# VH-VL binders against Transcription antitermination protein NusB (nusB): the designs that were tried, part 7

Target 1, 140 residues: Transcription antitermination protein NusB (nusB), of Caldanaerobacter subterraneus subsp. tengcongensis (q8rad1)
Amino acid sequence: MNRTEAREWVVKMLYQYDVSKLPLEKIFENFYEEHDPGEQKEYIEGTVRGTVEHLEEIDREIEKYSKDWPLYRMPRIDLAILRCSMYEMLYGNIPVSISINEAVEIAKKYSTDDSPSFINGLLGAFVREKGLEEGEANDN
Key: E = the ipSAE of ESMFold2; O = the ipSAE of OpenDDE; V2 = 0.75 times the mean of E and O plus 0.25 times the DockQ between their complexes.

## First folded at step 5 (VH-VL; framework fv_tislelizumab)

Design V4 (from V1 with heavy chain G27F I29L; at its last look DockQ between E and O 0.33; V2 from the best seeds 0.00; counts 0 for: pae E 9.3 > 2)
Fold by ESMFold2, look of step 5:
Structure V4 (fold): chain C 140 residues (1-140), chain A 119 residues (1-119), chain B 107 residues (1-107)
Amino acid sequence: as target 1 above (140 residues)
Amino acid sequence: QVQLQESGPGLVKPSETLSLTCTVSGFSLRSYYVHWIRQPPGKGLEWIGYIYYSGSTNYNPSLKSRVTISKDTSKNQVSLKLSSVTAADTAVYYCARGYDFWSGYMDVWGQGTTVTVSS
Amino acid sequence: DIVMTQSPDSLAVSLGERATINCKSSQSVSNYVAWYQQKPGQPPKLLINWASDRESGVPDRFSGSGYGTDFTLTISSLQAEDVAVYYCQQYYSTPYTFGQGTKLEIK
């Protein structure tokens, strides 16, 4: 599978983790029963595990830029997309513009009509404020 | 707010193609599954298949050779075609929404439409 | 195909008493189980998803539990409007499958 497809699976797995109460090992096992990630295995597992490992910090950042909108009120798909994208920008050494564009495209494909605009705005605010406080993993 | 409504002919002759339409409102077909499920008179529920935004479909293997699910996002419609029908295809047919983009459970159902296969 | 087997097929319970419906899958489905209520002449209505998560608007007297192969739906204090057929459904893998249904009646 290509990296775009792999990122979609990361989002699906983060969503599953959020709603199913399954441990990550079961989520991966279920996925591998029907799918072969090929060279994307390390990316998929690393991103999912890393996001969960830093979940409290990532969620705190999401809440900060959602203007105090509590996470339980967000569509769970949007939350999964935001979690993946923030992990990538903070730890994944992925250019910011690529991570945001991919998050928006996933939202267009899988979430509500308003989600792309919401996600773009939230991630944009995060990038602007974080670039003033901490370094980012950008190509620039 | 969220609503699905099935429509189509109530009678279909054996060997012909059953053709049903599910019209949706209050949500985007761009973001959700739509499932088809049927229930023969006095019997339980049988999942027929689903379709998602990408055009990805999945069908019950028992029906796969005869079934096509498609959608027209400009009309907010999902279609079910079942070819070569027999009396065994007599049932109430439902369309239903999958709640989340990965979800396989059906959070909103249409009212159903009765299809009878008879000559 | 994963077979979902409900028990009992029919159940009569006095008003205000507890009703319990069981569902067993032929192989593990983790917590990928939903429960539906269907009244005569109506479509099914979702009650529980993810084995134990109550849908918004569903009364607190409905609860679900289970993991793996054994699942239960419990109505803690039966009310007259709860007369219906109840179905479990797995969505662990396609084809998605339903139990045969449990008819719940008031004694």
Scores: ipSAE 0.006, ipTM 0.575, lowest interface PAE 9.3, mean pLDDT 86
Fold by OpenDDE, look of step 5:
Structure V4 (fold): chain C 140 residues (1-140), chain A 119 residues (1-119), chain B 107 residues (1-107)
Amino acid sequence: as target 1 above (140 residues)
Amino acid sequence: QVQLQESGPGLVKPSETLSLTCTVSGFSLRSYYVHWIRQPPGKGLEWIGYIYYSGSTNYNPSLKSRVTISKDTSKNQVSLKLSSVTAADTAVYYCARGYDFWSGYMDVWGQGTTVTVSS
Amino acid sequence: DIVMTQSPDSLAVSLGERATINCKSSQSVSNYVAWYQQKPGQPPKLLINWASDRESGVPDRFSGSGYGTDFTLTISSLQAEDVAVYYCQQYYSTPYTFGQGTKLEIK
């Protein structure tokens, strides 16, 4: 499993956490019953757990840049993608440009026709407002 | 309000093509999948197929050779064509909304339209 | 294809009593299971998704459980309006498949 695939699973697990009432540990258990994360295990668990831990903060940030599209109306895949990407940029060591690009690619693959542009625009605005440099991670 | 409504001929002759239209309102076909499901009289439910955001389709292998699903997003319409029909294709046909790629359940259904195959 | 098998085919339960419907898949479907209620002359209505998540507007007496191959729909206290045919569905892989249905009646 490579990082791209791992990120897709992170998004999927965040999606499942959002749409189901399953506890996070059950989501991990279910995932490991069917998949071997290999060297990506730390990234996957760290990103999912971190995102969930900072969920309220992340959602507040998303809302700042989605005035015309409140969270409850947002495609849940898009929301999962945004949550993952924002966590990566805020707390991870993932370059901003990579996080945004990967987010957009996941949207192209799994979400609506408008989702890639929406996600790209929102994350771009977020990066600009936070003063994050493209290609750098935030140490906040 | 989210609504789906099936329409089309209620009677089709054997060997002909069944054609149905699903008209949707309250949501965009750019944001949701649409499924077709049928139910023979007194029997269970059979999934026919669905159409993606992009217009790509996925069909039940049991019907794949005879089924075509298409959509016109601007008209909020999804079409179902089933060729070479027989009496076994007599059923209530439903269109239903699917949320996204990972959610293959149907949260809103049309009322269904009855199609009878008879000479 | 993944086969969904419900049990029983028919069930009669007294008002106020618990009704239990089981669904077994031929292979693991994780939690990719939905439950529907269908009344005569009506389309199916979604009750449960992701095996245990109750759809908005569905009464609390309805609950779903299970993971893998064994799933259960429970009505804790049967009401008159609950008379219907119930279907489980897997959406783990295509083609999506339904159980054969369980007819629930009042005893």
Scores: ipSAE 0.326, ipTM 0.801, lowest interface PAE 1.4, mean pLDDT 93
ESMFold2 (binder alone), look of step 5: mean pLDDT 93; pTM 0.955

## First folded at step 6 (VH-VL; framework fv_tislelizumab)

Design W1 (from U2 with light chain D92K; at its last look DockQ between E and O 0.61; V2 from the best seeds 0.00; counts 0 for: pae O 2.8 > 2)
Fold by OpenDDE, look of step 6:
Structure W1 (fold): chain C 140 residues (1-140), chain A 119 residues (1-119), chain B 107 residues (1-107)
Amino acid sequence: as target 1 above (140 residues)
Amino acid sequence: QVQLQESGPGLVKPSETLSLTCTVSGGSIRSYYVHWIRQPPGKGLEWIGVIYYSGSTNYNPSLKSRVTISKDTSKNQVSLKLSSVTAADTAVYYCARGYDFWSGYMDVWGQGTTVTVSS
Amino acid sequence: DIVMTQSPDSLAVSLGERATINCKSSQSVSNYVAWYQQKPGQPPKLLINWASDRESGVPDRFSGSGYGTDFTLTISSLQAEDVAVYYCQQYKSTPYTFGQGTKLEIK
């Protein structure tokens, strides 16, 4: 499993956490019953747990840049993608360009025709407003 | 409110291709997953496949070699094609809306259309 | 494929009495289970998702429970309009599969 595949699973698990009634630990258990994350285990668990831990902060950021589209109206998969990407950029030391590009690719695969451009625009605005640079992470 | 309606020929000859259309109203298919399910007379439900937002598809392996699901966003329609039909393919065919992504339950169903395979 | 097995195949219950339908999966499906009601000449209607969450508009007398491999649909007080065939479905893995159905009648 490579990082791109791992990120896709992170998004899926964040989606499951959002829509299902399962505890996060059950989501991990279910995943490991069917998949071997290999070297990506730390990234997957760290990203999912970190995103959940900072969920309120992340959602507030999403709302700042989605004034015309409330969170509750967004496709749940788009929310999962945005949450993952923002966490990566804020706390995961993932280069901005990589995080945004990967987010857009996941949206192309699993979301609506409009989602890739929406996600790209929102994350782009986020990056600009936060003054994020390649490889830069927030220590908050 | 979102509604789905199946349409197509009610009679298909053996070895021919069954073609059905699901017309969605009250919403855009661009925002929904659409499943196809069938029910033989007096029997249970069989999941045929699904088409995702992106147009990607997932089929039941038992039917994969014969099934094609596609969509036309301009017409707000989803299509089902089943090739090389036999009497075993006689059923009521439903299209249904999928809730979202990995949520593989169907919350809105069409009324169904009966397809009979007969010579 | 994950096999969903319902029990019983048919059930007769008196009005006002409790009806219980069971569903067993061949392997764990966590809580990725839905229940449907199908009346004659109609498509299936979603009742329950995530094993225990009632769909909007579904009467309170319907409830779902279970996790893993054993699931139950319960109608606490059977009403005349509840006569139907009920199906469980797993959506943990593709292909999505349904139980064989349980025919519920009034005794």
Scores: ipSAE 0.235, ipTM 0.776, lowest interface PAE 2.8, mean pLDDT 92
Fold by ESMFold2, look of step 6:
Structure W1 (fold): chain C 140 residues (1-140), chain A 119 residues (1-119), chain B 107 residues (1-107)
Amino acid sequence: as target 1 above (140 residues)
Amino acid sequence: QVQLQESGPGLVKPSETLSLTCTVSGGSIRSYYVHWIRQPPGKGLEWIGVIYYSGSTNYNPSLKSRVTISKDTSKNQVSLKLSSVTAADTAVYYCARGYDFWSGYMDVWGQGTTVTVSS
Amino acid sequence: DIVMTQSPDSLAVSLGERATINCKSSQSVSNYVAWYQQKPGQPPKLLINWASDRESGVPDRFSGSGYGTDFTLTISSLQAEDVAVYYCQQYKSTPYTFGQGTKLEIK
C-alpha cells in the first residue's frame, strides 16, 4: 500500500483504540489478518504506538487549539485525524503542508461536512504558533 | 436532540416505485449519516442502505439495482425510492441515524412507516 | 454477506432470573456488534455497541460480551418491561446484517 493509504489505516487504528477499547496488539493482529502493509509496516506501527505513547501531550495541544472545548465533544474521527497529524508534525519528518492536506482529505472522506474546515483551522493555528510553517520554520 | 420521522404512501401497487421521505429535526442532515432499514411483517430487520455526509450512498447488494437514496439539505430530508416492488417489499420502513462512518450502529430510529404492496 | 445467527429463537425466563441470548457470526467481526431491543409497536432501541459498551440510559442489568464470532447479551435480573425481541447486528462490513431475533418472554 502507499503512504496515503497507510495513513488512513493509522487514523482508523487510533479511532479503534479510542472507541473500541481494544488493546493495540489486538488491533494490529486484526489488521494483519486482512491486509499486507508491505513497506508501510514500520510507519503504521511506529505512528500508532508513538501517538499512543505521547497521547496526553498530543491531546493537550489539540485542546489548546480547539478553543478549549473538551475533547469528548469532538467527533471521534476528527480526534483520530488530529492525533495522527499532531504526532507526525511533532515527532515525524513529514512536511507540514502534506500532513495538513492529508488530514483534510481524510476528514472529507470519513467525517462531517464541517470537519475539513475545523481540522484545517486547528492544524494551521498549531503550525503558525509553533513556527512550523514551511516558509520560515521547517527549511532544513 | 435529533428526531427522525418517516412518511409516504401506505399502499403501493406491484411493479411501481415505492417513495418514502425521512424528515430530520433537531439537527442538520449535513452532520450525520442516515440509514434505511426495513422489517417485513413478523420478520427481522434488513439493512437497505446509507447515505453519507458527502451525498454518496452504499446499498445492500440484494437491493442495489432497485434502490436510490438521496437527500435534500434545504428541506432537511432524506428520501428512499425502491423500484419494481413486489409483495416481498411489504414491510415497516425505518430511517435511522448512524453514529459515524466507521461505527455503523444506529443510535436514533424513526417511528417507522408501514408500506403494503398489493393490487 | 456476514450472517448473524441468534440462539435461541425464543426464550422464557422467570422474573428476577438471568436471561442469556447468543449471537454467532459467519466470519470474524472483531467487536463490531450492536444489540437492539424492540418492543411491540416500537422501533428498535440501541442497547449495546462495540459488543460490550452499554448505551447511556440503558439499565445496568443489560450487558454484552464477546469477540470474533461469538457474542452474548445478558440480562442479569429479568424485569417485566424487558419482554421484547432482541437483535444483534454486525457493522464490520457492508451490507450490515442483523440476527433473526430472539423473543424474550416471562416464564
Scores: ipSAE 0.601, ipTM 0.844, lowest interface PAE 1.4, mean pLDDT 90
ESMFold2 (binder alone), look of step 6: mean pLDDT 92; pTM 0.951

Design W2 (from U2 with heavy chain V50Y, light chain D92K; at its last look DockQ between E and O 0.51; V2 from the best seeds 0.55)
Fold by OpenDDE, look of step 6:
Order: structure tokens, then sequence, then C-alpha cells
Structure W2 (fold): chain C 140 residues (1-140), chain A 119 residues (1-119), chain B 107 residues (1-107)
């Protein structure tokens, strides 16, 4: 499993956490019953847990840049993608360009026709306002 | 409100291809997964497959070799093709809306269309 | 494929009484289970998703429970309009599969 695939699973787990009402531990258990994360285990669990831990903060950030599209109107998968990407950029030490690009690719694969551009635009605005640079990690 | 409606020929000859269309109204197919399900007379439900937002598909392995699901966004329609039909393919065919592949329940159904395979 | 097995195949219950339908999966499906109601000449109607979450507009007398391999649909007080065939469905993995159905009638 490579990082791209791992990120897809992070997004899927965040989605599941959002919609299934399952506790996070059950989500991990379900995943490990069917998949071996291999070297990506720390990234997957760290990203999912970290995102959940910072969920309120992340959602507030998303809302700042989605004035015309409230969170409750977003495809749940898009929200999961955005949450993952923002966490990566804020806390995961993932370069901005990589995080945004991967987010857009996941959207192309699993979400609506409009989702890639929406996600790209929102994350781009976020990056600009926060002054995030490639390779920069925030300890906020 | 979103509505789905199946349409197509009610009679198909054996070995021919069954072709159905699902017309979606009140919403864009770009925003939904669309499933096909069938129900033989007096029997239960069989999931055929679905099409993603992006147009990617997932089919029941039991039918995969004979099934093609596609969409036409300009017409807001999803199509089902089932090749080499036999009497066993006689059923009511439904299209239904789904959230996505991880939420594979169907919350809005078409009324269904009856397809009979007969010589 | 994950096999969903319902029990019983048919059930007769008196008006106002509790109706219970069971569904067993051949392997764990977590809470990825939906229940449908189908009346004659109509498509299935979604009642429950995520094993226990009622769909909007579904009466409170309908409830779902279960996790893993054993699931239950309960109608606390059967009404005349509840006469139908009920199906469970798993969507944990493809192919998605349905139970064989349970025919519920008034006794």
Amino acid sequence: as target 1 above (140 residues)
Amino acid sequence: QVQLQESGPGLVKPSETLSLTCTVSGGSIRSYYVHWIRQPPGKGLEWIGYIYYSGSTNYNPSLKSRVTISKDTSKNQVSLKLSSVTAADTAVYYCARGYDFWSGYMDVWGQGTTVTVSS
Amino acid sequence: DIVMTQSPDSLAVSLGERATINCKSSQSVSNYVAWYQQKPGQPPKLLINWASDRESGVPDRFSGSGYGTDFTLTISSLQAEDVAVYYCQQYKSTPYTFGQGTKLEIK
C-alpha cells in the first residue's frame, strides 16, 4: 500500500466516521479485517485520529471558505476529503501541493463532476489565507 | 424531489440484449450513484450494479460478463444493457439512487419496468 | 458473496401486536444493513439504514437493531398498512445482497 492508497482509506474512514455512527475503533477494526495497511498504518491511524481530534477546528476553517455551500450541503465524501487535506497541511507535515493534488484526485475518482474544482478552489483559498508554504507544518 | 423512472422494451428474445434507461428528474445524475436492481416474478431482489458520480461502475460478479451500465449526463439518464438474455433474466428492473459505494443503500427507487424474455 | 438469511419466511401477527423479523449474515457486515418494505406492485421502500437509523417519514413503530451478523427489524404495534414483504440488505461489500424476504400478514 502506497501513500496515495493510504490517503484514500483515510478519506473513506473519515467518511465512515461521519455517516455510520460507528466508533472510531470499530472503523479501524473493520478496516484491518479486510486490509493490511503495512507501512502506512501509522499514517492512516494518525491522520484519521488527528483529523477527528481537530474536527471542530477543521470544520470551522472549511466553513470560512465555503460561504455559499454550507457543510451540511456538501457531499459527505467531499467533506471527508477536505478534512483530511486540511489536517495534513496543518498538522501532518504534508506539502501543500501534494495534499491538494491528492485531494483533487480522490474527488475525481469518487465524487461529483464539480467536486474536484470545488475542493481545489477551497483548499487553495485556505492555503493563501493561512500563508501556508510547501513543506510547512503548523503547530497550532 | 428526485425521481427515477425506468423505460425500455417489455419483451426481449432469448440471446438478445436487454436495454433499459433510467431517467432522473428533480436532480442531476452527477450528484448520485445509480443502482440497478431486479426482481424475478414472485422472488427476491438481486443487485445488478451501480455507476459512480464519475461514471465508474461496479457490477455483480454473477452478471459482470453480460452487464454494462453507462450514463448520459446531457439527458440525465443511466442505461443498463444485459446481453445474451435467457428466461432467467425475466424480472422487474429497478433503478435506484444511492449515496455512494460506502453507503450502498437505496433511498429513492423508480417504479420498475417489467422485462419478459420469451421467444 | 455475503449471504443474508431472513427468518421467518412468513409471519402472521395480530393488529397491535409486535412483529419481529430477523436477518443473519454469513459474515460480519458491521452495521451496514438496510431494511426495505415492499408492497404489491410497488418498489421497495427504504425503512432503516445503518442497521438502526430510521429513514425520514418512517413511523416510530419501526426499529432496527443489530451489529455484526444478527439483525432485527421490529414493528412494535402492527398496523394494517404494514402488510408487506420486508427485505434486509447488506452493503458492507459488493456485491450487495438482500435477504430472501419475509412476508408479513395480519393474523
Scores: ipSAE 0.543, ipTM 0.863, lowest interface PAE 1.3, mean pLDDT 93
Fold by ESMFold2, look of step 6:
Formats: sequence, C-alpha cells, structure tokens
Structure W2 (fold): chain C 140 residues (1-140), chain A 119 residues (1-119), chain B 107 residues (1-107)
Amino acid sequence: as target 1 above (140 residues)
Amino acid sequence: QVQLQESGPGLVKPSETLSLTCTVSGGSIRSYYVHWIRQPPGKGLEWIGYIYYSGSTNYNPSLKSRVTISKDTSKNQVSLKLSSVTAADTAVYYCARGYDFWSGYMDVWGQGTTVTVSS
Amino acid sequence: DIVMTQSPDSLAVSLGERATINCKSSQSVSNYVAWYQQKPGQPPKLLINWASDRESGVPDRFSGSGYGTDFTLTISSLQAEDVAVYYCQQYKSTPYTFGQGTKLEIK
C-alpha cells in the first residue's frame, strides 16, 4: 500500500485504540488478517506505538491549541487525526506541510464538514507556536 | 440537546411512495448523520440506510431499488422515500443519529412514526 | 448479510437476580456490537457500544462482553424498570443488522 493509505490506517488504528478499548496487539492482529501493509509496516506500527507512547504529551498539546475545548467534546475521528499528525511532526521527521495536508484530506473523507478547517487551524497554531521548520525532512 | 422527530402520512396506499421527514434540532454537526430504521408490528428492527454529513448514502441491499435518502441542511431535515409500497412495508419508522463514519451504532432516536399500507 | 441471533427469545427473571442475554453473529464482527433497550411504546435506547462500553447515564448493573461472534448482555440485579425487549446490533459491515430481540419479563 502507499503512504497515504498507510496513514489512513494509522488514523483508524488510533481511533480504534480510543473507542474500542482493544489492546494495540489485537488491533494490529485484526488489521493483518485483512491487509498486507508491505513496505509500510514499520511506518504503521512505529507511528501507532509512538503516538500511544507519547499520548499524554500529544493530548496536552491538542487541548492547548483547541481554544479551551476539552477532548471529550471533540469528534473522535478528529482526535485520531490530530494525534497522528502531531506525533509525525514531533517525532516522525515528516515535513509539517505534508502532515497537515494529509490530515486535512483524511478529515474531508471521514469526518464532519467543519473538521478540515478545525484541524488545519489547530495544527497550524501548533506548528507556529513550536517553531517547527517547513520542508525539513530526513528519510535517511 | 439533540432531538429527532419523524413526520409524514400515517396511511399510504399500495404501490404509492412513502415519504417521511426527519427534523433535527438542538444538535451538533453529527446531527446530520442520520439512519432510517423500521420495525414491523410485533417484530424486530430493520436497518434501511443512512445519509452521512457529506451527502453520501448507503442502503440496505434488500430495499436499495426502492429507497432514496436525502438531506436539506438549510431546513434541518433528512428525508426518506420508499417507492412501490406493499403491506410488508407497514411499520414504525425511526430516524436516528449515527455516531460517526467509523461507528455505525445509533445514539439518539426519534420517537418513531407509524406507517400503515392499506387500501 | 451478517445474521445476529439472540437467545433466548424471552426470559423471565426474578427481581434482584441476574439476567443474561446472548447474541451470536454468523461471522466475526470483532467488537462492533451495540445493545439497545426498547420499552413498550418507546424507541430503542442505546445501552452498550463496542461490545462492552456503557453509554453515559446507563446504570452500572448493565454490562456487555464478547469478541468475534459471541456476545453477552448481563443485568446483574434485575429492577422492575428493566422490563423491555433487548436487541444486539452489529456495525462491522453494511447492511447493519439487529438480533431478533429478547423479551425480558419479571418472574
């Protein structure tokens, strides 16, 4: 599968982790029963595990930039998208413009009519406040 | 708080089109993710289909050739049309809010409206 | 279509006793199962989502369990207001399908 498809699966797995209460190993098992990640396996598992490992920090950042709206009021799909994107930008060495654009596209496909604008605004504020550099990526 | 209310004629003649409206009030954007479910007298629940926020629809294959679900966000309404009805379409019809695209359970239900197909 | 089969079709339980309702799917639905309560003359009310997650405001005597094809709704200490028909529903794939219902009565 390509990276865009793989990122959609990462978001769905983070969503499942949040709403289904299944342990990550069961979530991965269910995915492998129906899908072959191919060359994306490291990306998928690394991003899902890494996001969960840093979840408290990531959620704190999300709440900070959500203009005082608590996470429980946020659509669960939007929260999963934000968690994935913030992990990628903080730890994944992914260009921030790519991560934000992919997050917005996932929101257009799976979430509400207002979600793309909300996600774009929240991630944009996060990027500017953290001083993250545009276009800096190292895949070596 | 979110409320859903079904409305439409209670009596429909065979071969005609059943037309129902679900009016949504007091809600979030999720209020426009709406399922239709029906319950024949004394029987269980049958999922008819849904319309998602984007306007995308999904219908039960058993009814797909006769069903249209549409929305009018400016009127806070979702509509169900079922063509060529027979006595088998007699039921209580519910509209209900779906949680989101990846969760297909229904967390808020309307009170239901009874539709009888009879001449 | 995924068939959801409940057992028993009806159940009589004394006040304060435990009631158990089973639901079996014709193929795996993982934990994509919800349970609903429907009292006479009322619409269904969501009790449980994701097989085991209790909805807000639902008494803690209601619990759900299961994974794959076998699911259970348990009422740990039956109250008079629990008289209703109970439905399981899968939402793993469309068409979404419900069990035939289990009528719970006071013995």
Scores: ipSAE 0.587, ipTM 0.843, lowest interface PAE 1.4, mean pLDDT 90
Fold by ESMFold2-Fast, scan of step 7:
Structure W2 (fold): chain C 140 residues (1-140), chain A 119 residues (1-119), chain B 107 residues (1-107)
Amino acid sequence: as target 1 above (140 residues)
Amino acid sequence: QVQLQESGPGLVKPSETLSLTCTVSGGSIRSYYVHWIRQPPGKGLEWIGYIYYSGSTNYNPSLKSRVTISKDTSKNQVSLKLSSVTAADTAVYYCARGYDFWSGYMDVWGQGTTVTVSS
Amino acid sequence: DIVMTQSPDSLAVSLGERATINCKSSQSVSNYVAWYQQKPGQPPKLLINWASDRESGVPDRFSGSGYGTDFTLTISSLQAEDVAVYYCQQYKSTPYTFGQGTKLEIK
């Protein structure tokens, strides 16, 4: 599978971890019973494990930019997408433009009609506040 | 609070097309996807299909050649059409809200509408 | 298609006693299982999702368990209002399928 497909699986695994309370090892075992990650295995496991390991920090960041919207009232697929993207940008060394664009595309495919705009806006605000966008000497 | 309500004819003649409407209130079909489920008298539940937020549909293969699910977002309504009906299509028909794409369970159900196929 | 098979077809339990309903899938559905309660003349009501998560407002005497192919719905202390038909449903893959139902009655 390619990286785009692998990212969709990462989001679904984070979603399962959130909603179904399965331990990560069981989620990975289930995936491998039916799917061959190929070269994406390190990315998939690294991103899922890394996101879960940094979950408290990532959730605080999401809360800062979700305005008055508490996490427990957010669509669960949106939350999984946001968690994945923030981990990729903060710890995964994935370029901001790639991570945000992929997050929006996953939202269009699996979440509500309002989700792509919501996710793009929240991640954009996060990136601006953290100075993660590269372009000027003071933006990074 | 989100509510769903089915409406349609109580009686349909064999070979005709059954047309049902599900009206959603208290929420938007832009934020929810809707399933159709049926239950023949004295029998269990059969999933018919769903329509997603985007308008894309997924149908039970056993019914796919006869089923069309569509939506009108301006009226907050979802419709089911089932062509070439027979006595085997006699059932209570439910519409229900799907939680989200990966959670295919139904958390809010309409009261159901009874359809009898007879001459 | 994934076939969901419930056992028993009917069950009679005394008030205050434990009721156990089983559901088996023809292939692994991981934990993609929901349980519904249906009373005469009413639509099904969601009780449990993701095999073991109790839906908001559902009494704590209801619990779900299981993984893979074998799932159980338990009512720890049967009350009169629990008389109903219970259905399991898998949502691992389409077409989504239901068990045939288990009728729960007072003994």
Scores: ipSAE 0.723, ipTM 0.879, lowest interface PAE 1.1, mean pLDDT 91
ESMFold2 (binder alone), look of step 6: mean pLDDT 91; pTM 0.944

